VHH binders against UPF0764 protein C16orf89 homolog. Designs and how they scored, part 7

Target 1, 326 residues: UPF0764 protein C16orf89 homolog, of Danio rerio (Zebrafish) (Brachydanio rerio) (a7mcs3)
Amino acid sequence: DVIDNILMSLSKGITYFDMQGSNINLDGVVGYIILQAQLREATRTWPHSDFLSLSQRAAAISMLKRLSKSLSTAASTLQETDPKYFKEFEPILDSSFWSLPGEWSSTDPSLVYTSVRAMECYDEHMSDKCMTFLLGTWKDNGTPCIVTKTCRDTMTQFGCPHYSLSHQLLYFMIGTMKGCSKMLKGDLRLSRVNITVGHYKRIFCSNMMKSNQDIFKNSLTGQMQDIFIENILLCGLVGFSDFYKLDWLQSILTWQDQEAGCFGKEEDISHIFEEFLDAPHKRVKRREKTLTDGCSSHMTGVAVSALGGFLNFYLSEQDITKRPII

## First folded at step 22 (VHH; from F23 with K98R)

Design H21
Fold by ESMFold2, fold request of step 26:
Structure H21 (fold): chain B 326 residues (1-326), chain A 123 residues (1-123)
Amino acid sequence: as target 1 above (326 residues)
Amino acid sequence: DVQLVESGGGLVQPGGSLRLSCAASGFTFSSYAVGWFRQAPGKEREFIGAISGSGDSTFYAVEEKGRFTISRDNSKNTLYLQMNSLRPEDTAVYYCARATGWPFYDESSYDYWGQGTLVTVSS
């Protein structure tokens, strides 16, 4: 039943992409690229239990085929409409770039920061630049796996909130997936303590879990929904399955526009007033694109990829060939 | 009513081994990271290492070169420090402490400390 609900939501999200993919920015398209990787893995390893399972797999295969065709068109459009950003991030527009977890782990509440800064630690330009050094796209035919002192200091500092925290994790994820892990470990002589890439990921995700727990308890509107979903997407991709909570899934499903299939559609002006009143504290802006139908490109992208993570997690709970004998 | 009690200190020969224990009471042990510090005579207290509440993550000061192992038994509310290949420089009072959060190497992250146990490494 939970698999059916996820598949229905993903089908609506893929239909939205079929219709609007040429208008979705790079950040949103990356979400669909990750979903493509997740559907490929799900259909390859789907448990074969009964007629329902076979029907669900067939639906997922059909969705994967539709998505793959739409992604080819969307990538070409991005190259035309945002050629610099496309060039900088072209490597992550390939589903084979994104590694899916082979085993599940849990976050640790004892790793939550003793204090969190009130404002974002750095802006999107800084994080993008550091990622282009990892990808080798900081210039034409640039050398990959460059970790400058500024980027290392920025991406390993503790106490960052919200999007600067999630982008610290993303930095380590991209570095790992690109094969740069050896360069990321060169920080020992500045630190009194051995902190591995795995430690950083667990520290960051333990704080992203705390943030999500606070958001879920207190407020689930506007920009809080976006970061809430992003934290699930990223930490789920690392393998922290405690993000795959049923009540969190149900909230995400409720946020989908049932007619359009997208996320982040705003129906009133209260968020516009909040943005003006909060401008002094909002120093990290994403490349957000609100489409003509009011949908958020970024939120739609993180939502479909987070749902793909839920799909793979719940399928793995059904696959007894992957479960140890208890 | 939070209490941390170190034990297992004493006199050991260079190259020897010693296991310290820290008995915890008055709180949910598995909910907190716990760490080991030491203070040599005339020196400031220094971080040795820490272990997360679940036990899944251990952190060590780089000076240890893998000689020390931190573990915990949440069923016994006990933190351990196994010290091998001991050197005279390891002579210190060893403290266990409860962390309130990350970073574990910062003393300001700790709210309760044991009274310490003396380790003397001498020929």
Scores: ipSAE 0.843, ipTM 0.946, lowest interface PAE 0.4, mean pLDDT 87
Fold by OpenDDE, fold request of step 26:
Structure H21 (fold): chain B 326 residues (1-326), chain A 123 residues (1-123)
Amino acid sequence: as target 1 above (326 residues)
Amino acid sequence: DVQLVESGGGLVQPGGSLRLSCAASGFTFSSYAVGWFRQAPGKEREFIGAISGSGDSTFYAVEEKGRFTISRDNSKNTLYLQMNSLRPEDTAVYYCARATGWPFYDESSYDYWGQGTLVTVSS
């Protein structure tokens, strides 16, 4: 049963977090926060009342309890060890901030870019700044839902690859969850048509789908695994169900360290990130991204939250007989 | 061979409505986004709108939003343009085209074009 497989993996991931949560960076913790939201939803709406289903639900409830405790500790640690970054993103460290999809849709291959840039469009500092404007954390008691011209232009540009693409989506997700209703207001570009926030999300996820398909076909190593999982997490969270492919799930499950329960341990992902530290408009390595045990904080966080998405997706199927066997 | 053939053009009074059709052949219609353009006499061709392959996403030029509606029937390999509240300024040759990908508002994203159908709005 696919649910059992996911729960088993999540249990390992949460166990890891119980032990190493204080060492996981903010990005990784956000993943576990999302998982908390997902588990709350799953346990609340768990379908069926047969013995197996009740057992699975009980397991999920137990996991949620453990995770909640560990998250409290991790958040406190982040507040002490990285107070600036904590303050900037504190609003998203609440599971209630994250909305889960109420309905499912599919990406559209016809929305794939005619051309994609070879390099990231911007670095994480840029996207972080833009997100703080949405959150209102750009200063103490800052006004939320601010969209500067620079942020608007940067976050709406087309053809961005990899993390710049995923962070464009995240930007719009955060805006939506924060309740920002005028994210595209003031756009004076003559070349633009009446594109809605929903359109941007669909365009971005359609291209993320293409990216994942290419990654899955060609190479699933190191940083590519990380972005692959991140795309599933974000687009799945937006409500695109075609990211929850069984073969992708199977692959992700194999990437988990079976002893520690973390992700990214078998490959030096941190080394990959360091190669791009000196390059402009590339992802920058964050502090404590790689733990002392070799695990990746970020990849672990995005992986468990992606798996939480898989869980809710498969639980949404009312016919148990349609659940796949792994 | 890929073909796009527009129809439905003609003379219409100001304030009137007209529905254009574009019949597609020679390719898997549902796999491609398709769009409408128009070119008035002495003016450059301009984007009207486009619809994704599945039909779930429609995009319009800002000035045409609400007055024009684009739809498609993939079972009939046909693209439609419903035009309401027509004005003399809408007089143009209307073209349908096949998009190779996003962005749909860029002509360079299109690889095949129809011959066009003339729409004349006049009293």
Scores: ipSAE 0.915, ipTM 0.968, lowest interface PAE 0.4, mean pLDDT 93
Fold by OpenDDE, look of step 22:
Structure H21 (fold): chain B 326 residues (1-326), chain A 123 residues (1-123)
Amino acid sequence: as target 1 above (326 residues)
Amino acid sequence: DVQLVESGGGLVQPGGSLRLSCAASGFTFSSYAVGWFRQAPGKEREFIGAISGSGDSTFYAVEEKGRFTISRDNSKNTLYLQMNSLRPEDTAVYYCARATGWPFYDESSYDYWGQGTLVTVSS
């Protein structure tokens, strides 16, 4: 069934991480951290106790154990190899930081933008900076939940495409998980209405849904696979269940290198990022983004964490007979 | 043909309440967000609020939050505006409109408008 297929894929992904985890960059490691949280939840709440279900749960427990060990090593390596970035995002390298959805909802097509920008709204440095203000890691012993005017204006901008859109969502996710209750306070824009954090999340995910639908209909080239999966990861994590489509899952599973267990092996994902950004908003190439074996750290991390989301979604079905067979 | 028809306007005293309706036809109502606007004499049209296609998300102008409530019945193809604690400054022609997408507070996001219904708040 679908659970077996997901577990099989995750097993390969975790095996890859066990071997190459020390070479995976922080972004990739974050994906595996999210997976850790997802596996913990899955194993804790496994809904059925028949023989097959118990076997599946046992497999997931074993995977979690392996992953936990590899994550410790990977985190230590990151602290040594990229101490600045590690320090800035250390709080999100804890699986306990990541909250999983308790309830499911759906996106709303009527919230899709009337117009979308052709280029990314900002670069990764901008979003990272804004996130560090939320996390309190913008300096040593920094105050958390700081929202500058620049960050607020940037992260609430509508019409942003691709990664600028996904990182807007991530910004609000981090704020929520950190417990920041006043993220929208101080907005003096007269044109704004009473928009809540929940509204922003739904608006962003509704547009990410549209984006994914368009990508899926046309052709899922390697270039679009990464953002496609990232959208599923983030919006699924927020609790929008309509991202967990069976046909999307089937496609993602085919993108995994069946021998190595990684994702993005055929393409340099760093070049994909440059294609979406103009010169002023180019992303900084992170160290070890593309591994020596050709795999993408980012895509691998995003993929396994998205698959973890699929796992929890399908496990939430109380009637085991309704699980898809693929 | 897409049509939106407002009703329920009239004369009301300050502090009173009024409920406006907007009947929609000619399109799949639940697939579109719809909103309320108003225009007072000599003033620009202003956004009141809007509701998403599913009805799960409502948005209000900051000034109107708490006094006005927007709802919809997709089975009846009808949009509603409940107005409470009305004031003389609420005197205007009220319009319902169909949104083509977000943002709902921007008039340019709307493609079809009703004829409007007059609301007069006076002692």
Scores: ipSAE 0.910, ipTM 0.966, lowest interface PAE 0.4, mean pLDDT 93
Fold by ESMFold2, fold request of step 26:
Structure H21 (fold): chain B 326 residues (1-326), chain A 123 residues (1-123)
Amino acid sequence: as target 1 above (326 residues)
Amino acid sequence: DVQLVESGGGLVQPGGSLRLSCAASGFTFSSYAVGWFRQAPGKEREFIGAISGSGDSTFYAVEEKGRFTISRDNSKNTLYLQMNSLRPEDTAVYYCARATGWPFYDESSYDYWGQGTLVTVSS
């Protein structure tokens, strides 16, 4: 039954992409690219042949076909609307770039930082630049797998919160998927202690797990929902299956707009503004609701790809009776 | 309360091997990373290595890689240090300690320490 709930949500997310994919930015499209990889793997390896499983697989195949068609169109549009960013990140807009985990592991709470910084350690510009050095897109025909001292120091520092933490993990994921060896060459820390890329991934995901546990316990507000889902997406892709928790799944499913199929709507704020702003927001309401109501490209993207991770995780459970029922 | 007790130290010839144990009590052992340090006479205490609570991640000082192996048995609440190819420079008091978090190579990450066990490498 959990598979049905995931597939229903994904179908709505794909319908949203069919309708609004040309308006979704690169970050959101990457989420659908990852979902494409996840649906291909799920349909290729679907484990059971009972009646319910066969109908679920057929639904997934249909969704994969629809998604693949819409992605072709969205890629063309990204070239028009953000050509520099598209050029820099074109390699990750291919589902074959994204490796799915071959085995499952768990994070380790003993790896949580003794202290976490109050502020993000670096901005999105720094993060993007460092990734272009790995991808070889920092200039026309650039050499890939370049790790500058600034990027190495930035991406290996400990104690970073939220998005700087998740992007540190993403940096190592991109390097791994690109086939970059020697990402840690020249790190002065390695003259003292042997720390591998695998260690970094587990340290980062153990801290992302702690962060998600804190967010879930204390306040799962709109601002924190995006990073909460991103952590599930990224660490799940690395193979840390302890992120695939039933109550976390249920929360994600609750946040989906049932009509539009997107995530990250400001419906509560819009509702409040309707009480205070009688004329201007009513004129906006006469236009297409999704564009007017502020769906988040990024949150929608991370949500559909996180749900794709849940799908593959629950499908990998050999005993179908152990799958959660929602 | 929280206690860490090292054992297994003693006199060993150069090139020999020794296995140290650290018996833990008073806390949920598997929830904490634990590490080994040593202090030679007149020198500062130095990090040897550590192992995460699950045992899935081990970290070693570069000088010790290949000669020393850290392991744990969470069912016995015991941390181990297997030392091979011992040298006179390995002579020190060896301490086990409980980490409160990452990074394991910083002493400030540790809140409880054992009393130490003396290892002497000499002919």
Scores: ipSAE 0.844, ipTM 0.945, lowest interface PAE 0.5, mean pLDDT 87

## First folded at step 24 (VHH; from F23 with T58K)

Design L24
Fold by OpenDDE, last read:
Structure L24 (fold): chain B 326 residues (1-326), chain A 123 residues (1-123)
Amino acid sequence: as target 1 above (326 residues)
Amino acid sequence: DVQLVESGGGLVQPGGSLRLSCAASGFTFSSYAVGWFRQAPGKEREFIGAISGSGDSKFYAVEEKGRFTISRDNSKNTLYLQMNSLRPEDTAVYYCAKATGWPFYDESSYDYWGQGTLVTVSS
């Protein structure tokens, strides 16, 4: 069933992490941290007590144990190899930081942008900086939940594509998880419309849904796979269940290297968007690291965490007979 | 053909309430956001509020929040605007419109408009 397929894939991904975890960058490790949170939730709330379900749960528990050990090692390595970046994002390297959705909703197609920009709206340095202001890691013992005018204006800009869009969502997610209550304070836009953080999340995910639909229809190669999966991960975490499509899952599973267990092995993801958009754009992708074996740290982390989301979604179905067979 | 028809306008005293309706036809109503605008004599058209296709997301002009409530009934293809505590400055022609997408506060996001219904607030 679908649960077995997901568990098998996750097992491979975790095995890969056991071996290569010390070489995976912070972005990839964050994916595995999210997976840890997802597996904890899955094992805690695993439905049914039939033999198969118990076996599956036992497998997940075993995976969680292995993953937890590897994460400790990976985090230590990051602290040593990239101390600055580690300090900036240390708070999100704790699985307890990540809240999982308790309820599911669907995106609204009517919230799709009338127009989308051809270029990324900002670079990764900008988004990182804004996130550190939220986290309070912009300096030692920094005040958290700071929203500068620049960050507010940038992260609330509509029409941003690809990673600009996903990072806008991530920005609001981080703010929410950190407990920031005034994310939109001081917004004196001419529109004079009351837009809430919840609205932004819904708008962003609705447009990410559209993006994924277009990607799935037209091209599922290279960097497009990465952003496709990232959108599923983030919007799924926010609680939009319509990202957990079976056909999308099937595609993602085929993208895993079956021997190594990683993702993104065959393609250099870093430069594909520029060629695809046929225009210079500001890079907004998180720090990418291609390992010596050709695997992508970012895509691997994003993929396993997205799969963790799929796991929890399908486990939420109380009728086992309704689980898809793939 | 897409059609939007407003109704419910009229004369009301200050402090009064009025409910406007907009009947939609010619498109899948639940798939599109719809919004309310108004235009007073000699003034520019201004955004009042909009509601997403599902009805789960409502947006209001900051100045109108609390007095005006937007709702929709997708089974009846109808948009509503409940207006409370009306003021003379609320006197305007009120328009409903079909949005093509976000942002809903921008008139350029709308492709079809009703003919409008006049609301007059006067003692």
Scores: ipSAE 0.917, ipTM 0.970, lowest interface PAE 0.4, mean pLDDT 93
Fold by OpenDDE, look of step 25:
Structure L24 (fold): chain B 326 residues (1-326), chain A 123 residues (1-123)
Amino acid sequence: as target 1 above (326 residues)
Amino acid sequence: DVQLVESGGGLVQPGGSLRLSCAASGFTFSSYAVGWFRQAPGKEREFIGAISGSGDSKFYAVEEKGRFTISRDNSKNTLYLQMNSLRPEDTAVYYCAKATGWPFYDESSYDYWGQGTLVTVSS
């Protein structure tokens, strides 16, 4: 069944992490941290007690144990190899930071942009900086939940594509999880009417849905696969269940290297990003670290996390007979 | 053909209430956001509010929030505007419009408009 297929894939991904975790960059590790949170929730709330379900739960528990050990090692390595970046994002390297959805909703297609920009709105450095202001890691003992005008304006602009869009959502997610209650306070823009944080999340995910639909129709290649999966991860994490489509899951599963268990091995995603983003704001993809085996740290982390989301969603279905069979 | 027909306008005293309706046809109503605008004599058309296709997201101009409530009934293909505590400054022709997408506060996001209904607030 679909649960078995997800567990099988996750097992491979975790096995890969056991072997290569010390070489995976911070972005990839964050993905595995989210997976840890997802597996904890899954095992805690596993809905069925039949023989098959118990076996599946046992497998998930085993995976969680393995993953927890590997994450400790990976985090230590990151602290040593990239102490600055580690310090900036240390708060999100805790599975307890990540809240999982308690209820599901669907995106609203009427919130899709009338027009989308051709180029990314900003680079990753900008988004990282804004996130550190929320986290309070912008300096030693920094005040958290700071929203500068620049950050507000940048992270609330509409029509942004691809990673600039996904990072806008991530920005608001981080703010929410950090407990920042006044992220939009002081916004004097008349055009912003009564837009709430919730509205922004809905708007962003609606457009991410449209993006994914378009990507899925036009053939999924390297970089497109990465953003495709990232959108599923983030919007699914926010609680939009319509990202957990069976056919999307099936596609994602085919992108995993069946021997190594990683994702992004065949195409240097970093090179693809360089080719498509000829725009001045070349998303300097964060330290996308292509591993020596050709795998993408980022795509691997994002993929396993997304799959963890799929797992939790399908487990939330009370009627096992409605569970998809792959 | 897409049609939007406003109704419910009329004369009302200051402090009074009025409910406008907009009947939509010619498109899948629930798939599109719809909004209300108004235009007073000699003034530019201004955004009042809009509601997403599902009805789960409502947006209001800052000036109108609290007095005006937007709702929709997708089973009836109808958009509503409940106006309370009306003031002489609310005198205008009120328009409903079909949005093509976000952002809803921008007139350029709308492709079809009703003919409007006149609301006059006077003692």
Scores: ipSAE 0.909, ipTM 0.968, lowest interface PAE 0.4, mean pLDDT 92
Fold by ESMFold2, last read:
Structure L24 (fold): chain B 326 residues (1-326), chain A 123 residues (1-123)
Amino acid sequence: as target 1 above (326 residues)
Amino acid sequence: DVQLVESGGGLVQPGGSLRLSCAASGFTFSSYAVGWFRQAPGKEREFIGAISGSGDSKFYAVEEKGRFTISRDNSKNTLYLQMNSLRPEDTAVYYCAKATGWPFYDESSYDYWGQGTLVTVSS
């Protein structure tokens, strides 16, 4: 059934992490941290007690134990290999940081932007800086929950595509999970419309849904696969269950390297080669780490955590006979 | 063709309440956000509030928050504006409009407009 297929895929992803976790960068490790939170919740609240469900739960418990051991080693390695980035983002390397949804909701197509920019609205340095102000890691013993005017303007602007859009949502997610919701509210004297944190999340996820629908309809290439999965991960974690579509799950499952258990293997190699062809005119994603085996740290991380979201979603269906059959 | 028809306007005393309706036809009502605007004599048209297609998200202009409530009934293709604690400054022609997308506070996001209904708040 669909639970078995998800668990088999996750087991391969966890085995990959056992073998290669010390080589995976921070954003890949965060994906496994989120999976840890998802497995802990799934195993605690497993809803059915028939024989097959109990064996599935036992497998999930075993995977959670393996994953937890591997994560402590990976965190130590990250501290050695990228100590500044580790210190800046250490708070999100704890599974208790990541809140799981208490109820399911849906996006709204009427919230889709009237126009979308062709180019990303800001770079990774800007988004990372803004997140360190929320986390309190912008300096040693920094004050958390700081929202500068530049960050507010950047993270609330509408019409951003792809990673700019997903990172706007992530900014609000991190702010909420850190306890910064009061600081995230708009300044009523500076805005003409009261837009709540919940409104921002729904607007962003409604546009991330539209983007995923377009990607799935038109072409599902390696570069677009990464953002496609990231949108599922983030909006699913907020609680927008309309991202948990069976045909989207089936696509993710086919992208896993069956031998290695990772994601993005062939496309990352091709992307690196394309970057070398026009080096002075090419842009390289600053935090992407392609492993010796050609796997993408980022895509592997978002894939395992997106699959953890699918697991929790399908487990929330209390009538096991209504689960899809793959 | 797309039509939006406001009703429920009239004369009301300060402190009173009024409920405006907007009957929609010619499009799949639940697929689109709809909003309320008003134009006082000699002033620019201003955003009051909007509601998403599903009805799950409601947005209000800061100055009108708390006094006005927007709602919709997708089974009746009708948008509503409940106006409470009315003031003489609320005297205006009230328009409903169909949005093509976000942001709902920009008039450029709307492709069809009603003819308006007059609300007069006076002793």
Scores: ipSAE 0.841, ipTM 0.944, lowest interface PAE 0.5, mean pLDDT 88
Fold by ESMFold2, last read:
Structure L24 (fold): chain B 326 residues (1-326), chain A 123 residues (1-123)
Amino acid sequence: as target 1 above (326 residues)
Amino acid sequence: DVQLVESGGGLVQPGGSLRLSCAASGFTFSSYAVGWFRQAPGKEREFIGAISGSGDSKFYAVEEKGRFTISRDNSKNTLYLQMNSLRPEDTAVYYCAKATGWPFYDESSYDYWGQGTLVTVSS
């Protein structure tokens, strides 16, 4: 049943993208790019051949075909409406950029920070700039895998909350997927302790797990829903399967607009929420686009890709050949 | 009552090896990172390495250059330090400690310390 629920939600999200994809910003489109990678892998490795599994796989194949068609149109629109941002991040608009986990691991609560800052450590301009140095898009024909002192200091500092923290993880993910691992490891020796890329990813995700646990226990609110899902998306994509909790999945499913298929749609609340966007746990400023229908481009993107991660995780749980035999 | 007891120290020749143990009690061992520090005569206490609660993440001071291996056995509530290729400058009192969180290289992250075990490497 869990697979069916995920597939139903993804189908609605893909239908939304088919209808509204030209209005979704780059951050939202990246979510659908990651979903494309996840569906491609799921359909390639679907574990069983009984009638139900074949029917589910056929649905996933159909969704993948629809999604691939819609992504071409969305990319053309992004090039027109936000050409600088498009050029800077074009490399991550290809599903082959995104590596999916081959093995599952768990976070470690002993890696949680002794203290967490109340305010975000840096803004999205800083994180975007640092990522363009990794991608080689910081200028025309730029050299990739550049790690400046400022970016190293920013992306390795500990104690950052919410979006500062998730962007630190994303920085290491992009660096790894681009093939910059040597520069990341070598440049990370500024401390007197050898901290590897793998260490950073686990430290960040262990803190993202703690943050999600706290958010979940304190009742989820609109802005906290976005970061909650983003943490699942990113850490799940790294391979930390303890993010794929059933009660977390059920919460995400309830946040989907059943008619539109999008996320973040709270018409009566959205404009007053923007008025009060100075809470103590201030988020890193993101390039958010609230669509005409009230949907959040970013939240929709992270939700469909997080759900794609849930799909792949629960399919792997059904594939007993990949687990120890008891 | 949280207690950490180091053992395994002693006199060893340069180039030799020692294995230190730290027996832990009074807390859920697997829930906390634990680390090794040392203090040579006349010097400040320095970080050697730490291991996360699960044992999946190990951290070492750069100066050790792969000579030391930290491990833990959560079923025995014991932390270990395997030291190889010992040199006279490794002579120190070695301490184990319980961390409250990251970062493990800061002494302020640790709330309980053992009494130490002396390692002497004779030149």
Scores: ipSAE 0.837, ipTM 0.942, lowest interface PAE 0.5, mean pLDDT 88

